# Designs tried in a protein design chat: VHH binders against Leucine-rich colipase-like protein 1 (LRCOL1). Part 2

Target 1, 137 residues: Leucine-rich colipase-like protein 1 (LRCOL1), of Homo sapiens (Human) (a6ncl2)
Amino acid sequence: GYGPQKKLNLSHKGIGEPCRRHEECQSNCCTINSLAPHTLCTPKTIFLQCLPWRKPNGYRCSHDSECQSSCCVRNNSPQELCTPQSVFLQCVPWRKPNGDFCSSHQECHSQCCIQLREYSPFRCIPRTGILAQCLPL

## First folded at step 1 (VHH)

Design m2 (framework vhh_7b2m_4)
Fold by ESMFold2-Fast, scan of step 1:
Structure m2 (fold): chain B 137 residues (1-137), chain A 122 residues (1-122)
Amino acid sequence: as target 1 above (137 residues)
Amino acid sequence: EVQLVESGGGLVQAGGSLRLSCAASGFTFSSYAVGWYRQAPGKQRVVVASISSGGSTKYSNSVKGRFTISRDNAKNTVYLQMNSLKPEDTAVYYCAAESYLWGDYYSEFDYWGQGTQVTVSS
């Protein structure tokens, strides 16, 4: 009876655990992330395909590249989780807060640098809100 | 009413120490990352230090080793202990809190304080 037991033993890793072979994963899917040199046990698509996947926010992680956000930090938990990027966390460069003078969108934490009035300086403002001028195109 | 109130600023001689406090009210403080910013006359506002809801800290290179950020969730307060102060540390210091929001890749600052003046003589 070693065949089924050996197969079950090899297929013991859950979604998001490090793997080298499809057979190690309960999902029978071990994919390489295009942003990471490491492979992780990955859920299959609705068409049962084993395609590259990154962890949504809230999943346990060991490296930034595992996460859709590219941010793996300890936030409200003692464990590291995939987390939205933020200036106050490890994954985003220190950027200018809302209200500061700016020369380009990427200087701002909000990624939004606009001139609110004629003859006023450009300032970092929230992306969401009434003005909505920095909406992604 | 949501408020962040800074205190502890003042005039100090080079090499001295100050402890800034930021008292929060009107929101679930323990769920927010909190940071200190400073703005010197004629300069842009820059990040000094931050602390996540989980206690992870981050410092700018100019203050690393001299400043320590900490939080007391029971008192809804964040502190900035400033040691070995230099004339370059002269600025208005601002407290800011940002929410951790699911699905938001860049959180805006939800709350800002009015600032507290720190002046280092020399």
Scores: ipSAE 0.000, ipTM 0.133, lowest interface PAE 17.4, mean pLDDT 72

Design m3 (framework vhh_7b2m_4)
Fold by ESMFold2-Fast, scan of step 1:
Structure m3 (fold): chain B 137 residues (1-137), chain A 121 residues (1-121)
Amino acid sequence: as target 1 above (137 residues)
Amino acid sequence: EVQLVESGGGLVQAGGSLRLSCAASGSTFSIDAVGWYRQAPGKQRVVVASITSGGSTKYSNSVKGRFTISRDNAKNTVYLQMNSLKPEDTAVYYCATEPYYDILTGYFDYWGQGTQVTVSS
């Protein structure tokens, strides 16, 4: 049946639980963070606000804007699929990884280039996580 | 977790050939897109060649026509065949998976330890 009971099982996961889709989470927000390479249910906060729901990697797409990655390309399928952003697929220019020296946010894959300590060099750091310091920039 | 191990580097005369291998271990999943990078002393790390899961290839202008990237998905191994080597090809060569980038979460990728290639005149 298509009854109300089936709908009661949607959005059952709490903050910090593994997820694959936004609707699985009570927060309606399923994203990865710098503390773990896993998609976890997260609060919709100023630090880690979910964009409006978009298709995860692996879903069929027609336009880049449909995908969470903003990348809709054909790699190993006759159909265009939502894929991770990458210079190999030409969806994004190559940028510096976390830990590298930087002089602007745009140089970093994370889009976060900050000086963690006085007189320390600027480095690319993860945009999300407990110490997301790029939001006040 | 994925561990990448490069091999095949060494010393070779100008005009010679080398074949680099990048083997993935510690994972039951197929390697996604993979790239070969190189870094010479005092220079920035630059992309040399890349290959997608579907076999689409891309080469930097400096190596196009001389280098060939290929993969064996059953062995989770990517190869870089280097022909007509020049002294300016001398560098440490790195294998890396395609970076996974999201504006809110940053990037996730895997890099190998690197293998030295030295081309003598």
Scores: ipSAE 0.000, ipTM 0.110, lowest interface PAE 17.7, mean pLDDT 69

Design m4 (framework vhh_7b2m_4)
Fold by ESMFold2-Fast, scan of step 1:
Structure m4 (fold): chain B 137 residues (1-137), chain A 121 residues (1-121)
Amino acid sequence: as target 1 above (137 residues)
Amino acid sequence: EVQLVESGGGLVQAGGSLRLSCAASGRIFSSYDVGWYRQAPGKQRVVVASISSGGDTKYSNSVKGRFTISRDNAKNTVYLQMNSLKPEDTAVYYCAAYEGSWFDSYEYDYWGQGTQVTVSS
């Protein structure tokens, strides 16, 4: 926000403490493992808990990533729904290959869009090894 | 930083099996959640299976009971054992790694280049 930001220490809560997000917990798992009214920090050893729940086909969605199919579209529906993969290339996560012009990291398959020379256009480049030119996002 | 390299793809007959490997180079891999995705010609890329840093697994309905994801953190490798393969399993298979909760971001931090799996009838 506004003003100075303090260093965030979000992975401080132990098992059984109330939480809102997985990263608040030392276990990186914030879920209900009982009928408790609060989501609690939970061990990842609980089978199938804390795996990212993605919506099955037919569920309402606002983004492709919410769906198990990675496809959130209106196929003759008044609302966007999670939809099976289709022959029409719907929801294809097309990202630009290395060498293409770009305006943001998200456009590139590498997630790295930088200016290789002063005053040159930005291009997608490999995000590889200890000599990677893009810092991890 | 992490680089992912897939291997183990190939041509197999329906009913056969393949084991895919996703090898990570660079930093410690054990803290990452890893997913296998696939993309067939003319279709979108879809999730197949995932394994958390804690070892919990999740499968898409199309492969549940046939595919098994596992990890060997000592080898920085995640495996996808594919049994009872069907022609509709034909696709390029990608592994993707994410450090942190999927709820922070629904996108993976790192992707491999993919490995082709072709299942003949």
Scores: ipSAE 0.000, ipTM 0.077, lowest interface PAE 20.6, mean pLDDT 68

Design m5 (framework vhh_7b2m_4)
Fold by ESMFold2-Fast, scan of step 1:
Structure m5 (fold): chain B 137 residues (1-137), chain A 121 residues (1-121)
Amino acid sequence: as target 1 above (137 residues)
Amino acid sequence: EVQLVESGGGLVQAGGSLRLSCAASGSIFEINAVGWYRQAPGKQRVVVASITSGGSTKYSNSVKGRFTISRDNAKNTVYLQMNSLKPEDTAVYYCAVDYGDYLGFYEYDSWGQGTQVTVSS
């Protein structure tokens, strides 16, 4: 029960119960279900990130910050929806292409800004490898 | 910060099997993916296998069909089952954590001490 008019001495929600905030759960972890777009109380495990709930792709939204993607747009749709970030969407700011000078990862389209050699400039480079890691090629 | 402890390495004959374990502790709920890497003497560290929070697995071509990565979320442990071992699998095996965010920014800042695997011909 998360009704607004309920007054009671509380115990936290158990594992598998629907939640909106980490504090509602005995585990202090309220995360998205990978099989369905619902947040459930989950145990603290090696694969579960205890982040504040944000709307997955496909959900109705009013602001970019509501979405996990930080992108709430009405592209060829009658409703604003949380959409994956990509360069053709309005909510993705222009970022530097591979090869450009950079001072932080977020400036680069690849989200990877590294210095390949001592005394060389930092440049945007493509992410590579099995985990899409930001490492020298 | 996450602490990683690898175990299960040892000496085995070609064609044999070993099971490696990677036990995680600390801020484990921040882990997006766990990967197994190996480094042979005089060579660079290379990726072997990975598993994500969503359950997706990937394997390098050199181990595909012989190695299996799996997890036990209740024990906060990732396993690498190694079958049909070859002398060229001889290396120190490392566990690494991948911290992701919604923008796809990843970094590895937690590496284990490694566990030695030696395969004799």
Scores: ipSAE 0.000, ipTM 0.105, lowest interface PAE 18.5, mean pLDDT 69

Design m6 (framework vhh_7b2m_4)
Fold by ESMFold2-Fast, scan of step 1:
Structure m6 (fold): chain B 137 residues (1-137), chain A 120 residues (1-120)
Amino acid sequence: as target 1 above (137 residues)
Amino acid sequence: EVQLVESGGGLVQAGGSLRLSCAASGFTFSDYAVGWYRQAPGKQRVVVASIYSGGSTKYSNSVKGRFTISRDNAKNTVYLQMNSLKPEDTAVYYCAADLEWLPYGSYDYWGQGTQVTVSS
């Protein structure tokens, strides 16, 4: 911003230092590094649009937007926690159960849509088990 | 053996009320979150309401203020009280249990569904 009075610069932490707010970092970017499940000062040149820190799964939360998963729910826990997306927890659109017709892996709860026999329709099937045909190439 | 059995569906006029029930067996009901979903012909199944083991509830925007979800752990049953019903509430309603902690099976178990039809 423009102004006659110089704003106070509170940044004192270098890259890789633990942080809670962007302004603590010399880079003005406090976010999650893919290598560690905690917030660290990261180079802003790598993250042009430095997003606010979001909580990993298992962290206490008050709102869905606080979580990396976009899921803040109370399930078998005394407190609301950031939780992996599940069709049941309202954080994921309904997905087709095993046995339903499908046209892509993403449509199925199992993430597996295959044709079991020649000329048979594609169906959602369990990703694990004897057939295991949906293993990545 | 895990089972979810829905009941209470039927035909009702717009502005009327219905109470759906889902009887659960084969797991420690009080430890798990349970909820209601609905699916109209030709449309995707969508969430209606959920109730967690601790009693916290969540509702879809389309039913807030009109529907109430509740549970009775002593009876292993979850309920959906539907008030001020509209024709667009017409759908098959499904009960689901989040069984993430069970050793085997799907993380989400589904019931067979109960038909709700709202006439104008």
Scores: ipSAE 0.000, ipTM 0.080, lowest interface PAE 21.5, mean pLDDT 69

Design m7 (framework vhh_7b2m_4)
Fold by ESMFold2-Fast, scan of step 1:
Structure m7 (fold): chain B 137 residues (1-137), chain A 122 residues (1-122)
Amino acid sequence: as target 1 above (137 residues)
Amino acid sequence: EVQLVESGGGLVQAGGSLRLSCAASGSIFSYYAVGWYRQAPGKQRVVVASITSGGSTKYSNSVKGRFTISRDNAKNTVYLQMNSLKPEDTAVYYCAAGPYEYVWGSDRYEYWGQGTQVTVSS
């Protein structure tokens, strides 16, 4: 039931917790995440400013861009969570050197995956100067 | 559900070392932020060290240079290596974890272990 309890001050909320006012957060910063529909406690920048916040690892997400890691994947969890890229490689494919077979530009260290001749396989190639041959995928 | 089990505590002489382990059974532990807290008799629980899912670490001033926090996500385990132990380090040590990365000193973690006793004799 109801009984006497120790009152908490307004500076008790940590980073990532929902908030309504700056004073609720230990950081004294309660601002919008550009990707979230509500305000969250965020760290201040080195200039003591409250800026848009991206979700740290462990947060539920629906798109890679919501996460500080740029990686939103389903592991053994029933839901997609922001994860470190180094854990799963799903959001950061290891970068292939020039000459390796590829399916997309992002797979290559050069960020260039093309078919040099008709009917030849796609390969990672160096990104070279005038009239760049690699187009955004 | 995430369950945290601490181990590695015990009795040690001043100047000695201990390594505490915090093992988790939950499938998303590798994404969690983890903190080590301690509570001495008659005192409030205070943060000792923390590690984020990305591996960034932070330490209280009382343990900087002596304690090292690390994690092995393949084993769902976080370690606290305690070197140059002092009688003042005597406390029950708790492992805490949660999906949210909290401001230093926050006790807002979702999951807590049962604690492991560390006693440092003079």
Scores: ipSAE 0.000, ipTM 0.082, lowest interface PAE 19.2, mean pLDDT 71

Design m8 (framework vhh_7b2m_4)
Fold by ESMFold2-Fast, scan of step 1:
Structure m8 (fold): chain B 137 residues (1-137), chain A 122 residues (1-122)
Amino acid sequence: as target 1 above (137 residues)
Amino acid sequence: EVQLVESGGGLVQAGGSLRLSCAASGTTFSSYAVGWYRQAPGKQRVVVASITEGGSTKYSNSVKGRFTISRDNAKNTVYLQMNSLKPEDTAVYYCATDSYYFGSGSEDFDYWGQGTQVTVSS
């Protein structure tokens, strides 16, 4: 029948469908992207407007995922705190800087290890400009 | 404009040593990775050693443990120390710069030297 609950549009739209509110989408994310001038249902992880709030550095934490840095560590304190990854590299293994020789994307700080020419070795390349999308091997 | 000049090649007996030098003019090596390549008669040119701007080194399996690449940016020179030379090391040795990023200037172009002959007698 007709009632308040029957007036509500329940979430039913899939990725790529036009939307006006987050709750219209199965992903619970309705935002603008470079492909259309209108808001579309998008995967939650692609656009910051739909990501859950995460704690800034200095906040108390119990799990890495709570922190904007993805780093929750104990350092000279009785409490775990959200910490920048660059401080003592606590939460990330050392990775090679741009320009160093590499054998896999994972070895590079940029997450990009490619060969630009046949006579060039594989090197860690910055993800900027034309190479922002790091070519697949 | 830019020139690379190799020197230090020559004739040496098996088990001997040579040090090659690559000097740049018209540019500075501090902005480039630099490699040593070699080409034997009738064969393709192959890389033997490379050094990045930061000093990271890489060697081909055929020379690893015998050759050492180094750089002196203040002297605008790159060296290849070749020890325990074998007849199979006989080739023309070339120095080349390697730009690891394309898109906006002189760094888009790699420079090659004229080559220096290394002959190892048995």
Scores: ipSAE 0.000, ipTM 0.304, lowest interface PAE 12.8, mean pLDDT 72

Design m9 (framework vhh_7b2m_4)
Fold by ESMFold2-Fast, scan of step 1:
Structure m9 (fold): chain B 137 residues (1-137), chain A 121 residues (1-121)
Amino acid sequence: as target 1 above (137 residues)
Amino acid sequence: EVQLVESGGGLVQAGGSLRLSCAASGSIFSIYDVGWYRQAPGKQRVVVASISSGGSTKYSNSVKGRFTISRDNAKNTVYLQMNSLKPEDTAVYYCAAEWGYDSSGYYLDYWGQGTQVTVSS
């Protein structure tokens, strides 16, 4: 391998603390409730979207995160359904592994496409160590 | 340390073909990205073709459709098949092996000595 592909800055906020993403909370649940105008870290047992159960393929959905496949798409249906991941579906990002040639950050799994030296080609580089911010040397 | 040895260069007439080989010894070669570069007298060294450790290939516009890069990891060798050669392809061809950045940020690159390719009109 090329080592770790990316680093996440996760914080462990307690119940009732303001949050923006589920992974910020110790409960892994960040939801809006009727008692506050903003999202708070919440126990998993309160809302369905924070339960470990996710919808199997064929279930109606509104967001990718609701589905076991992490893919909620309309495929010859008037309603969006949880759908198996495939390289030909909208939910599957075709991303290049570390070390591969690239033209943009988005095409790399690491989301980092830089030129290490002036005559070197652009490559997908892991976001680790001195390159955690994806800046050229 | 990795040692690279190029071979297969020589004199050829326009329209002819040559196959260059880049043989590696030392470290595990399959983990490296490998590129072929060329440099004509008085000009800058430019990349002509490259192949990643994962097998993805890239070609410069001047050689696209005429050159093919491939690798044989069992033989620790990378090849450049050069077809429909033109006088402007005349240059010293270099093989370079690169390890991008590992998890520590360490960068490695190794270069061969070069092999002369001369295309006569």
Scores: ipSAE 0.000, ipTM 0.132, lowest interface PAE 19.2, mean pLDDT 71

Design n1 (framework vhh_7nfr_2)
Fold by ESMFold2-Fast, scan of step 1:
Structure n1 (fold): chain B 137 residues (1-137), chain A 124 residues (1-124)
Amino acid sequence: as target 1 above (137 residues)
Amino acid sequence: QVQLQESGGGLVQPGGSLRLSCAASGFTFSDYAMSWVRQAPGEGREWVSSISGSGGSTYYADSVKGRFTIARDNVKNTLYLLMDSLKSDDTAVYYCAKDYDFWSGYYPEGFDYWGQGTQVTVSS
């Protein structure tokens, strides 16, 4: 019971349809697909964002336990983000992970800092799939 | 429960200043980055500025760098935009935007919640 979600009626969005929020999907799961730049309705059995409290690297966090890496740090980031363990098993990120706000490409581990929509802030984006060349879509 | 309420807009002459405020409630304010987004009449949305949850990092669109300052007061749950040296092309409705709920994961195309907006008109 925290916060009303954006007021939208549940739509007839099936697996593979573009979405912004979990409740738009019949699966109640809206997450990133490596084949698309935006979130898609996905089965809960596939993507970690729809699993309880285990976020992949680059996601915002408030506690280490929320992250698959068990590492939630604010080092070199304006937000506390789920971050890979260092080579020394320390919770010390080398540079800004995917999802973090950025001002330049070199700040990001991916070397890609772009604005995906004119109204969104610049973020560190992975260089994969259709974003391999680090261009907004 | 999430509510964002903007205020402080109005009519000013070119070169003037305004201070916008956004009162936030219904979530742990300091856990989220906050942004200002504007929309001019007949135009699309344009990102203006963002500030980290702690306030330690700020980011600005090239069109406003050196003129606008984003700030936050985590004790009062309030976001600010200090606008100096206003130009006619700054005329727009300014929206306070909350970054996505961190329990929802990565969200590449937008913000979780938006305020109602406050009108800024710069006219000679």
Scores: ipSAE 0.008, ipTM 0.435, lowest interface PAE 9.1, mean pLDDT 72

Design n10 (framework vhh_7nfr_2)
Fold by ESMFold2-Fast, scan of step 1:
Structure n10 (fold): chain B 137 residues (1-137), chain A 122 residues (1-122)
Amino acid sequence: as target 1 above (137 residues)
Amino acid sequence: QVQLQESGGGLVQPGGSLRLSCAASGFTFSTYAMSWVRQAPGEGREWVSSISGSGDSTYYADSVKGRFTIARDNVKNTLYLLMDSLKSDDTAVYYCAKGDTYYEFWSGLDYWGQGTQVTVSS
């Protein structure tokens, strides 16, 4: 072994290496391109999960997959348009409000699930200012 | 532990139909997107279809649009692929796969089933 891991434990993996998240890979693409039943780091493709381009917000769409936001809805408009997921929770699945018990950031509407004190339960909390514990590092 | 078990594959004649099932356990099924992926003999993997956790959004590869339908039953923790108008080119091992993040669209896949063989031949 060589030295301790940093808090983020992030590393760039080469093409063909097993992965779970896109950001683990140097290509920023973790998807299916092999004969094995697992996801591998792959070159960026026009395939669904690593599509390099999608329609930005405001463009006319016929399906969610066409939009960068993955949200193609009518928002008091005669046409379906690519719409931000943050607008009135459109295309956002139900999430837990601030104060609820949680086990992961994704469960919370705030996308922040932390333990405020040692041995206290994890709870959804609002993201606020430069002191927010859930700010990206 | 996450477990995905496919069933419903078999030998069918061109123009026939099959229904594939995937029994899921070890996670909160209704909160994750699910996908079907296939692999033909001697070829790479091909994404076939995906469905959102609620079942409201479905996506299909161009090769199967209009012939296949993806569905889920969140009460029974089961994913389905309804395959109509089967062609010889649909011959492959079909895998059920779980999305890797809660509530996120287009994140990736982290767990796979063992696969079920579909053979379309006269």
Scores: ipSAE 0.000, ipTM 0.099, lowest interface PAE 16.6, mean pLDDT 71

Design n11 (framework vhh_7nfr_2)
Fold by ESMFold2-Fast, scan of step 1:
Structure n11 (fold): chain B 137 residues (1-137), chain A 123 residues (1-123)
Amino acid sequence: as target 1 above (137 residues)
Amino acid sequence: QVQLQESGGGLVQPGGSLRLSCAASGFTFEDYAMSWVRQAPGEGREWVSSISWSGGSTYYADSVKGRFTIARDNVKNTLYLLMDSLKSDDTAVYYCAAVPYYDSLGYTEYDYWGQGTQVTVSS
């Protein structure tokens, strides 16, 4: 299978493979790596330019994470819109301290929500420590 | 749409072995830490094992350490749980769960769960 099959399998390349477009990589990130003068599939956690596209202010949203402002609020509108944090204090969410229960990394002040035996269910933990999955590689 | 589909559960005798699989689709599997969580009849959920996005770090509950092995294949988008020396206390519905590894800004939902697969250990 030539063109059609390749289009269906655009996200087949693993980390370190040469790429031309973000969608060719399983990580959805194709950028210049210090290891090579050409673009390679890279983890999203390494390069800011590979963070998923975010909606500008004024776009309809369902969750804070969809917006560049990290704020999805009903601003006297029948629908939720991406809104600058400076407009409403409600868009500056309190983040959970280490030890609290969590359902996502962004809920935690540490940006790290992990499930371990002692801290099962998921809990906010320090990003630094003996736990590699919450540390930068 | 995010989907986690478990398979490999069944009825097995004490001391036997089973291999559970979890096929992932609808998200970038390689960017997520994966876990196995079980729930016995009439009990709450119990965490069993977790594996980092790269497979470089694995964690186990004391009740299964030395008997179970968690593994992943990022090329096939599949999570595995190899269960050895099964005991009656291992009888439960086993769930596959995903949590984003560091990429907290990329997704609306950060916790995905499968439908579960039944494991029964009995004579």
Scores: ipSAE 0.000, ipTM 0.081, lowest interface PAE 18.1, mean pLDDT 68

